# Miniprotein binders against b1l550: the designs that were tried, part 255

Target 1, 279 residues: b1l550
Amino acid sequence: MRLPEELLERARDIHSEAPSHRIKLDRVGSFGLKVPVEFKGFLLLAEADVWVSLPEGRRGVDLSRQVEAIYELSNPPKDPFSLCREAAISLLEKLNYADSSGVSIRFDAPLQDGESLKYYGVEISSIASDEIINKIRVEILGMTACPCTAELIRAYKSSEIAATHTQRSLGILEVSTKAEHPDPDKLASIIERAMSSPLRTYTKRPDEGGLVIRSLSNARLAEDVVREMIHLFLEEFGHLPEDTHILAAVRSMESVHMHDIYAERSFSLDEIRKEISSH
Key: E = the ipSAE of ESMFold2; O = the ipSAE of OpenDDE; V2 = 0.75 times the mean of E and O plus 0.25 times the DockQ between their complexes.

## First folded at step 20 (miniprotein)

Design za8 (at its last look DockQ between E and O 0.95; V2 from the best seeds 0.85)
Fold by OpenDDE base, look of step 20:
Structure za8 (fold): chain B 279 residues (1-279), chain A 94 residues (1-94)
Amino acid sequence: as target 1 above (279 residues)
Amino acid sequence: GEIRIVVEIEKDGRRIRFMYVIVDPEKLEKYLEEIERIIKLFGATRIRIVVEASSEEEARRLADKFRELAERLGYDEIEVTREGNRFTVEAERE
């Protein structure tokens, strides 16, 4: 049963009313939307959040307009980067009382792994106000081998390749920039290259052995991984604006401990360049 | 070469700035199309686009594309200025 449309003339517009408390809100929106996106030839169902700011004099946001904004732009499906930027702008236009808007899109990104697929987690965001800031977070699993244990075992029993414990480690790169979103595949590659070895969806026995040997031959602390990530990032993305902000982090699921090891560095491009140049 | 595009759009006193730093030429057309869509989506009455490239010729070509875009979108007042390898396209409509 639909209510008669004529009731709209009689009903108060609750959203446009003055609130009981005149307080601005930073973000009001719909979280957990599902939107189709095209990514590297794949059609993916992504999770999306959309929001705008709410001025102190308005009780509520027109949530239906927010949802409409992103879905209008999602048909036909497009790349999530353009979708984020365009939707952020559309939100500000459609909701003119807002001084800021934001869109976040999350999905597992496919990554070719031989004849199979592996994946990395990605969150793509755009925040619009007087400027657009683009944010991307990439998370991918890799493998690390401990150099400390390797050294101990080498000292105990001489071997060309020292045995050591290995573990699965999560690498994280988060980038916020006034430029367009960095390429997520490149970010994922940086993380993998910074670790002892990448993970594989499936391996044949010889390949598995080779992967482990590679890891052992490239043993790295969590700290080493983060530093390597930063180094590789600077090489690949040094062209980004100087005020670009980066978080590089690793969470190592240590195989010999019940707890994880975590390391991170937050920095801007200008800051880290100054730091490196000072040495 | 690296291309930098800074776009400023304005409507009813609201101004939004966004930027591209293009190192892959294959992405250029995509971003040009996106800029057009954004201008339309926002309903901008005023636009300012600054392009900078590694050569004057490349920057000029890009500026010309944006001039043509402004014309196509119905902007009445279009001005193109140059400073070295940087071109600025400004356009306004009622």
Scores: ipSAE 0.822, ipTM 0.937, lowest interface PAE 0.5, mean pLDDT 93
Fold by ESMFold2, look of step 20:
Structure za8 (fold): chain B 279 residues (1-279), chain A 94 residues (1-94)
Amino acid sequence: as target 1 above (279 residues)
Amino acid sequence: GEIRIVVEIEKDGRRIRFMYVIVDPEKLEKYLEEIERIIKLFGATRIRIVVEASSEEEARRLADKFRELAERLGYDEIEVTREGNRFTVEAERE
């Protein structure tokens, strides 16, 4: 049932009233929206959140305009990165009482894996005010092989074949910058190259054996993986603004323990360059 | 060669600044189209676009593209200035 539009002239505009308690709110939004996007030829169903700040003198946010800002731009489906940046600006235009806006978009990105596909996690955001801050988080699983156990086994038995425990490890790169979002495939590649070996959707026996042998040849602690991710990141993205902030992390699901291990480093490009140059 | 583009858009006293740092020349046209869409979405009455490249020729070519964009979008007062390998395109409309 649709009510008569003429009622708009008689009803109170609740959202534009002053609240009884004049307190600014930082994020008022619509969360968990389903938005179709196009990523590298794939049509994906992404999850999006949209929000704006709400000044102390305004009781509520115009929900329909807020949702309109992203859905108008998502038909037809398009690149999620452009959608994210454009929607953040559209929110400020449509809800001009706000001093900031934000958009986040989450999806699983397909990645070629031989004759099959695998995926990695992507979450992007754009926060607009007097400047735009773009953030991307990439998560991808790889394999790590423990160098400590490998060394003990080598010492115990003088064998040319190293043995150790291996496990899945989740690599994380999160980048916050004033420049456009970094290419997610490049971030995923950095994480995978930092691991002892990649994970595969499937392998045949000879290829599986080779994968395991190579992982043993590239034994790495979680700490080593984080350091390698930082090194590779600087090679690929050292051109970003100096105040760009990065978080590099690994959560390792240690196969011989009941718990995970975690290693993390956050830094700005300015900070890490000073640290490296001091050695 | 690295290309830096800093865009400032303004409407009704609100100013938004954003930037691109482009190292892959194949992405340039995509970002030029995105900048045009953003200017239109915001309804900007004033724009200021600073381009910087590894050579004066490249920077001038980019500045010319932004001047043409401003003309196409109906901006009345368009000014292009240069300082070395960086160009500034400023435009206003009613």
Scores: ipSAE 0.831, ipTM 0.940, lowest interface PAE 0.8, mean pLDDT 91
ESMFold2 (binder alone), look of step 20: mean pLDDT 86; pTM 0.865
ESMFold2, look of step 21: ipSAE 0.811; ipTM 0.935
ESMFold2 (binder alone), look of step 21: mean pLDDT 86; pTM 0.865
OpenDDE base, look of step 21: ipSAE 0.819; ipTM 0.935

Design za9 (at its last look DockQ between E and O 0.97; V2 from the best seeds 0.87)
Fold by OpenDDE base, look of step 20:
Structure za9 (fold): chain B 279 residues (1-279), chain A 94 residues (1-94)
Amino acid sequence: as target 1 above (279 residues)
Amino acid sequence: GEIRIVVEIEKDGRRIRFMYVITDPEKLEMYLEEIERIIKLFGATRIRIVVEASSEEEARRLADKFRELAERLGYDEIEVTREGNRFTVEAERE
């Protein structure tokens, strides 16, 4: 049953009413939307969040307009980066009482792995106010080998290749910049290159053996991985604005412990350059 | 070469600034199209676009494209200024 539209003339606009408490809200929106995006030739169903700020004098946000904004831009499907930026602007235009807007899109990004696919997690965001800030978070699994155990085993029994424990590790790069979103594949590559070895979706026995040997020959602490990530990031993305903010982190699911090892560094490009130059 | 584009759009006293730092020439056209879409989506009455490139010739070409864009979008007052390899395109409409 659809209610008569004439009722709209009689009904109070609840959203436009003054709230009982005049308090501004930072984010009001719809979370967990599903939107199609095109990414590297794939049509993906992504999860999306859209929001705007709410002024103190308004009771509620017109949520239907928010949803409309992103879906209008999602047909036909487009790249998630443009979608984020355009939707953030559209939200501010459609909801003119808002002083800020935001869009976040999440999906698993396909990555070619031989004849198969592996993936990394990606979250793309744009926040608009007097400026647009673009944020991207990339998470990808790799493998680390412990150099400490390797050294102990080498000391115990002279071997060209020392055995050590290996584990799966999650690498994270989060970048916030006034420039466009950095390339997620490049970010994923930085993380993989910073680890002892990448993971493979499938391996033949010789390939698996080679992967393990590579890992053993490139043993790295979680701390080493983070530092390497930062180093590689600076080489690849040093052209970004100096106020660009980065989080580099690793969570190592240690195979010999019941707990994980975690390491991180948060920094701006300006800050880290000064730090490195001081040494 | 690296191209920097800073876009400022204004409507009813609201101004929004956003920026591109383009290192891949293959993406340039995509971003130009995006900028056009954003201007339209926002309904900007005033736009200011600053382009900087590795050469004056490249910057000029980009500035010309933005001038043409402003003309196409119906802006009445268009001004292009130069400072070295940096060009500024300003346009306004009623």
Scores: ipSAE 0.835, ipTM 0.941, lowest interface PAE 0.5, mean pLDDT 93
Fold by ESMFold2, look of step 20:
Structure za9 (fold): chain B 279 residues (1-279), chain A 94 residues (1-94)
Amino acid sequence: as target 1 above (279 residues)
Amino acid sequence: GEIRIVVEIEKDGRRIRFMYVITDPEKLEMYLEEIERIIKLFGATRIRIVVEASSEEEARRLADKFRELAERLGYDEIEVTREGNRFTVEAERE
């Protein structure tokens, strides 16, 4: 079942050979690993990818060393952000022929919702070379209420009917920076505050009514949500390096349409500041 | 206030630079511990840490923590230099 260790001395080291086609590879690794992490007191089973670059003169990667790099650091379970950054460094140390390494970790983050919990999606990565670039993507659902329909109903015979269609909207913030990963809870909060109202795990009937009334009072287009996300992001994270790159987006599952509406904006902090100051 | 830490580690000619921009003082100790773990993981033989804070006193205190870290990890030839609110800690080990 297990072969003798002594055979390793007689066998060719296939991975260290030169390939017949000398072409460098950008990412060679192990994808879809399950890694335990600790986040806000919760023990979660995260999904992780690890990789390194492979120079044109090396045929293969020692994949066991890649997996070892992250698993050694994940026991006992720890903060996924520290794990991500530390594993990226460990990969370069363990596989010294690589010019770069990368680690991605994905999990559903728990978030307090009154006496209950809700969740949002988090994906982080760290890419190490002569520097480290940290990325975080946060996705969370909220509620939006259409202001166009609300205005049309208001204008109908000068009525006092307060109504419009509401829907789930998926808000997205993705940040790439040389600084440490932004706090995911703060990113999720920015997205929720940009929506017409948050979604709740459950509500009692009076609270449900209040939630809907709030959303009607805070009607917003998907475009407005993206703009508000950018405004709130700059307030919270304007201190990050100038070349920090952000993507802000909303995918709205419009309740009166057969299709979704999508809005997005990508920018660097340097770029958006110049744009805003030109008004 | 805002604290900026730039860390450069080196081993066998490989040099890696990374940074922190810390606005929450409660997270400072966590990042100091992470920096120490990264230095040990990489097996760095040379380190250069640049600390900048809103006051000279704060930056000096942080630089002293990094000097102590270098001493604890067995680094020799530890040098600390100052340029206003900016301190640089450099160290080398065998």
Scores: ipSAE 0.824, ipTM 0.938, lowest interface PAE 0.8, mean pLDDT 91
ESMFold2 (binder alone), look of step 20: mean pLDDT 86; pTM 0.872

Design zb1 (at its last look DockQ between E and O 0.97; V2 from the best seeds 0.81)
Fold by OpenDDE base, look of step 20:
Structure zb1 (fold): chain B 279 residues (1-279), chain A 97 residues (1-97)
Amino acid sequence: as target 1 above (279 residues)
Amino acid sequence: SEEELERLADEFRELAERLGYDEIEVTREGDRFTVEAERNGVRIRIEVTVNGREIRITVTIEKDGRRIRFMYVITDPEKLEKYLEEIERIIKMFLGE
């Protein structure tokens, strides 16, 4: 049943009324939208959040316009980065009472692994105000081998490749920049290269054995992984604006403990450069 | 290269022309040029800096007292066309196209 449009003339515009308490809100919007995106030749259904700020003098946000803004831009499906940036800007244009807007898009990104596919988690965000800040978070699993246990075993039993415990580790890179979103595949690659070895979706026995041997020969602490991620990031993305913010982190699902090991570093690009140059 | 900078300047001028801007000012300062134009109260400023293989594009759009600025840092020339198209779409949003 559709109500007569004439009723709109009689009804108060609740959203435009003054609120009972004149308080600005930072984010008001729709969370958990599903939007199609095109990524590396794949059509994916991504989860999206859209929001704008609400001034103190307005009771509510026009939520329908927010939803319309992102869906207009998502047809036909396009890359999620452009969609994110354009949608954030569109929100500000369509909702003129807002001084800021934001869009977040989340999906599992496919990554080629021989004849099969791996994946990494990606969250893309754009926050628009007087300036636009783009944020990307990439999460990918790898494997780490403990160098401490390896050293103890080596000392006990002289072997070229010492046994050690291995575990699944989640690497995280989060980048916030005034530039466009960094390439997520490159970020994922940095994380994988920082680990003892990558994971594989499909392994034959020889491949699996090789993967384990690689890990044992490249044993790394969680701390080593984070430092390596930062190092590799600087090599690939050192051209980004100096005020670019970086979070590098690893969560290791330690196989000898009931708890995880976590390490992180959060800094601006300029701060990291200064630190490295001072040594 | 100087030739690259000139080509970029022409591309952005043409972009403004395609968008219906008739008063386009292009200013060059060393390794940087700026394209400025206004149409129907929508003012655009596109600043481009070339440093080696790096192209930095800063776009500022002003409409109804609002200012929005966004930036691209391009190291792969193949991405330039993509971002030009994006910039065009964004400006069209403000023009109501």
Scores: ipSAE 0.790, ipTM 0.920, lowest interface PAE 0.6, mean pLDDT 92
Fold by ESMFold2, look of step 20:
Structure zb1 (fold): chain B 279 residues (1-279), chain A 97 residues (1-97)
Amino acid sequence: as target 1 above (279 residues)
Amino acid sequence: SEEELERLADEFRELAERLGYDEIEVTREGDRFTVEAERNGVRIRIEVTVNGREIRITVTIEKDGRRIRFMYVITDPEKLEKYLEEIERIIKMFLGE
């Protein structure tokens, strides 16, 4: 059933009214939208959030225009990074009462793994006001091997026995910058290279043995994995603006412990360069 | 090089022309150039700096007193076309087209 159009002439436009309590809101939006994206030839279903600021003098947000902003740009499906940046700007332009807007997009990125695929987590955002801040978070699982146990076993009466405990570890790189979003595959590669060995979708026994041997030869403390991630990040992304902010972290799901180990460092490019150059 | 800088400036001039801008001012200063134009109350300013293989692009759009500024730092020249297309789409949003 459709209501008579004539009622619109008598109904109040609730959203454009002044509120009873004049309080600015920082984020008002639509969350959990399903949006198609195109990533490296794959058509993926991503989850998106969109929002704007709401000034103290406006009662509500026109939510249809928020959803319109991202869906217009997502058809046909396109690169999620361009979609994120363009949608944030479009949202600010379409809702001219807002002084800021934001978009976040989450998806699992496919990565070639021999004859198969594996996936790593990607979340991006763009916050638009008088400038744009672009953020990307990449999470990928890898393998770490304990160097302390490895050294103890090596020192034990037989140098021919190589052993230590290995475990899955979640590596995290998060980057906030005024420049365009960094390439997620490069961030994932940095994380994997910093670890003892990558994880595979599946292995046959000879390949599994090789993977374990590689992890033993590259045993690393979680702290040193984080340090290596930072080193590799600076080599790849040192060109980004000096106020670019990075978080590098590892959560190790220790196989012989009841608890996880965590290491983290956050920094700006300006800060870390001064730290390294100071000796 | 000077030839690369002039070619890049021509690409941004052509971008503004595709968007319907008529009076396009391009100024150059060493390794930097600026493209400025205004159409239908939408003013654009595109600042480009070339340093070795790094191309830094800063875009400022003004409409109805609102100003937005965004940038790209390109180290792979093959990505330039992709970002030019993105810039063009963003400016078109402000033109209402």
Scores: ipSAE 0.722, ipTM 0.907, lowest interface PAE 1.3, mean pLDDT 87
ESMFold2 (binder alone), look of step 20: mean pLDDT 84; pTM 0.857

Design zb10 (at its last look DockQ between E and O 0.97; V2 from the best seeds 0.81)
Fold by ESMFold2, look of step 20:
Structure zb10 (fold): chain B 279 residues (1-279), chain A 97 residues (1-97)
Amino acid sequence: as target 1 above (279 residues)
Amino acid sequence: SEEELERLADEFRELAERLGYDEIEVTREGDRFTVEAERNGVRIRIVVTVNGREIRIVVTIEKDGRRIRFMYVITDPEKLEKYLEEIERIIKMFLGE
């Protein structure tokens, strides 16, 4: 049922009134929206959140205008990164009483895996005010092989025995920058290259053997996986603004333990360059 | 290179022209150029710097006292056209078009 538009003459505009308590709100919005996106030729159903700040003198947000901003831009489906940046700016333009806006978009990204596909997690956001800050978080599983156990077995059985426990490990890269969002496939690649070996959707026995042998030849502590991720990130994305912030982390699901191991480092490009150059 | 910088300046001048700007000031200083224009109360300033294979683009849009600034750092030249189209769409938002 659509109500007559003539009622707008008689009804108070509750949202534009002043509130009883004049307190600014940081985030007011709609969360859990379903939006279609196109990523590298795939049509995906993503989940999005949209919000704006609300000044002390305004009682409510025009929620339909918020939702309209992202849905207008999402039809036809397009690149989620452009959608995220454009929607954040559109929100700020459409809701001119707000001093900031934000959009986040979450989806599982397909990645070519031989003749098959695998998936990794992506969450992006854009926060708009007088400047725009873009954030991307990538999570992907890989394989790690323990170098401590490998060395113990080598010492016991000689250098001719290459054995250790292997396990799945979740690698995480999170980047906040004033530049456009980094390419998620490049971030995923950095994480996988830092691991002992990638994980595959499936393998035949010879390929599986090769994967395990590669992991044993590239055994790494979780700490060193994080260090390698940072090294590779700097090679690929050292051109980003100096105040770009990065979080690099690994959660290793140790196959011989009941618990996980976790390592992380956060830094800005300014900070890490100073740290490296001081050595 | 100077030829690359000239080509980029032409691209951004054409972008502003497509958006209906007609008094477009382009100034060049070494490896950078600035495009400035104003139409219907929407002022734009686009600063482009070329460093080797990197192209840095900083866009500032001002309307009704609000100023918004965003940037791109392009190392893959195939993405330039995509980001020019994005910049054009964003400026259109402010022009009400």
Scores: ipSAE 0.735, ipTM 0.909, lowest interface PAE 1.3, mean pLDDT 88
Fold by OpenDDE base, look of step 20:
Structure zb10 (fold): chain B 279 residues (1-279), chain A 97 residues (1-97)
Amino acid sequence: as target 1 above (279 residues)
Amino acid sequence: SEEELERLADEFRELAERLGYDEIEVTREGDRFTVEAERNGVRIRIVVTVNGREIRIVVTIEKDGRRIRFMYVITDPEKLEKYLEEIERIIKMFLGE
């Protein structure tokens, strides 16, 4: 049922009214939208959040216009990076009372693993105001082997490749930059290379054995993983603006403990370069 | 290279022309050029800097007192066309197209 349009002439525009309390809101929008995106030849259904700021003198946001903005741009499906940036800008254009906008798009990104697929988690965001800031968060699982236990066992049994406990570890890279979003596959690769070994979706027994041996031969602390991630990031993405902000983190689901081991470093490119150059 | 900078300048001039801008000013300063144009109250400024293999594009759009600036840092030339198309789409949004 559709109500008569003539009712609009008699009805108050609630959104444009002054609020009871004149307070600006930072983010008002629709969360948990589903939007199609094209990523590496895959058509994916992504989760999206869209929002704008609300000035103190306006009661509410035109939410329908927000939804319209992103869906207009998502048909036909396009890459999520362009969609994110364009939608953020479109929101500001369509909602002239807003001084800032934002879009966040989340999905599992496919990653080729031989004849199969593995994946990493990705969240792509753009925040628009006077400037556009692009943010990307990549999360991918890998494997770590403990060097401390390995050293103890080596000392005890004198083995070339010492046994040690291994665990699944989640690596995280979050980048905020005024440039376009960094390549998520490259970020995922950095995380995997920083760990003892990658995970595989499908392995035969010989491959599985090889993967474990590789891990044991490349034992790393959680701290080592984070430092390696930062090192590799600087090599790959050192061209980004100096004010680019990075979070590098790892959460190791330790197999000998009931709790996880966590390590992180937050930094700007300028800051970390100065730190490294000082040694 | 200087040739690359000139090609880029021409490309961005053509972009402005396609968008219906008739008063386009292109200024070159060393390894950088600026394209400025205005149409129907929508002012655009595109600053492109070439440093080796890196192309930095800074786009500023001004309309009705609002300013929006965004940037691309391109190290892969294959991405240039993609971002040109994106810039064009973005400017069209402000032009109402």
Scores: ipSAE 0.787, ipTM 0.920, lowest interface PAE 0.6, mean pLDDT 92
ESMFold2 (binder alone), look of step 20: mean pLDDT 84; pTM 0.862

Design zb11 (at its last look DockQ between E and O 0.97; V2 from the best seeds 0.82)
Fold by OpenDDE base, look of step 20:
Structure zb11 (fold): chain B 279 residues (1-279), chain A 97 residues (1-97)
Amino acid sequence: as target 1 above (279 residues)
Amino acid sequence: SEEELERLADEFRELAERLGYDEIEVTREGDRFTVEAERNGVRIRIEVEVNGKEIRITVTIEKDGRRIRFMYVITDPEKLAKYLEEIERIIKMFLGE
């Protein structure tokens, strides 16, 4: 049932009224929207959040306009990065009382793994105000082998390839930049290359054995992984603005412990370059 | 190359023309150029800097006293067309198209 439109003439616009307390809100919007996106030839249903700021003199946000803004841009499905940037800007244009807006889009990104697919988690965000800041977070699982245990076993029993415990580790790269979102596949590749070995969705037994041997031959601490991620990031993305902010992290789900090992470094490109040059 | 910069300048001029801007000013300064135009109270400024294989595009849009700036840093020439299209769509939003 649709109510008569004439009621709008008699009804107060609640959203435009002055609030009881004149307080600005940073983010008001719709969270958990589902929007279609096209990514690497796949049509994916992504989760999206959209929001704007609310000035102190306005009671509420026009939520319907926010939802409309992103869906207008989502049909036909397009690249999630363009969608994110365009939607953030559209929100500011459509909601003129807002001084800032934001969009976040989350999905599992397909990654080719031989004849199969693996995946990584991706969260794309754009925050619009006087300037647009783009943020991307990539999470992908890999495998690490412990060099400490390997060294101990080597010392105990002479072997070319020392046995050690291996575990699944989650690598994380988060990048915030005034430039466009960096390539998520490249970020995922950096994380995988920083690990002892990548994970595989499908392995034949010989391939599995090879994967483990590779891991054992490339044993790395969680700390090593983070440092390697940073190194590889600088090589690939050193062209980004100097004020670009990066979080590099790893969470190792240690196989011999009840708890995880975590390591991280947060930095700007300018900061880390100065640090490395000082050595 | 200088030829590349000129081609880029022409491309962005043409973009402004397609968007219905009639007063387009293109200023070149060394390895940079700026395209400025105004239509129906929507002012655009596109700054392009070429450094080797890197193209840095900064777009500023001004409307109703508001200013929005966004940037692209392109190292792959194949991406240029994509971002030009995006810039065009964004400006159209402000023009009400």
Scores: ipSAE 0.795, ipTM 0.922, lowest interface PAE 0.6, mean pLDDT 92
Fold by ESMFold2, look of step 20:
Structure zb11 (fold): chain B 279 residues (1-279), chain A 97 residues (1-97)
Amino acid sequence: as target 1 above (279 residues)
Amino acid sequence: SEEELERLADEFRELAERLGYDEIEVTREGDRFTVEAERNGVRIRIEVEVNGKEIRITVTIEKDGRRIRFMYVITDPEKLAKYLEEIERIIKMFLGE
């Protein structure tokens, strides 16, 4: 059943009324939307959140216009980064009572892994007001090897045993910038190169042995993984605006412990450059 | 180079022309140029700065007293066409098209 459109002429416009309590709201929106995106030739079903600010004098937000803004831009499916930036701007233009708008999009990104694929997590957002802030978070698993245990075992059997515990570690890079979103594949590469070895979808025995040997030859503390991520990030993305903010972190699922180790550092580009140049 | 700057300025002028802007002002100062235009109450200002292969693009759109500003820092020339298309789509939103 479709109700007659002429009812709009007679019905109260509830959302444009003043509320009983004149309190502005920072985020009012639709969360958990499913939107199609195109990424590296793949059609993916992403999860999106959309929102706007609501001034103290407006009772409600036009939710259908919010949903319409992102779905219009997602047909046909396109690059999720362009979709995110364009949708945030579209929301602000379409809902002119709002001081700000926001969009977030989450998906698993495919990454070539030999003749197979693996996936890493991507979450992007764009917040629009008089300027636009673009944020990307990348999470990817890798392998780490403990250097402390490696040294202890070396001392015990100085040439007979090359061993240490290895474990999966989750690497995280989060970037907030006024420029366009950084390439997630480059962020994922930085994280993997900072670790002792990448993880593979599958390996044959000789390849698996090689990965383990590589990890033993590149044993790293969680703290040093984070430092290496920062170093590599600066090499690749030092061109971004100086007020770009970064979080670099690792969560290591230490195979010999019942608990995880966590290390992180947040900084702006101008802050970290001053810190490094002082040494 | 000088020829690269002129080509780039022409690309942005053509972008504004495709969007139906008639009175397009291009101002250049060294390695920087600005494209300004207004149509149907939608004013655009596109500031471009070139430093080697790095291209910084800042877009400002004004409509009904609202101003929005966004930027790109392009180091890969292959991305330029993609972001020009994105800029064009964004301006078209404000034009109601």
Scores: ipSAE 0.735, ipTM 0.909, lowest interface PAE 1.3, mean pLDDT 89
ESMFold2 (binder alone), look of step 20: mean pLDDT 85; pTM 0.860

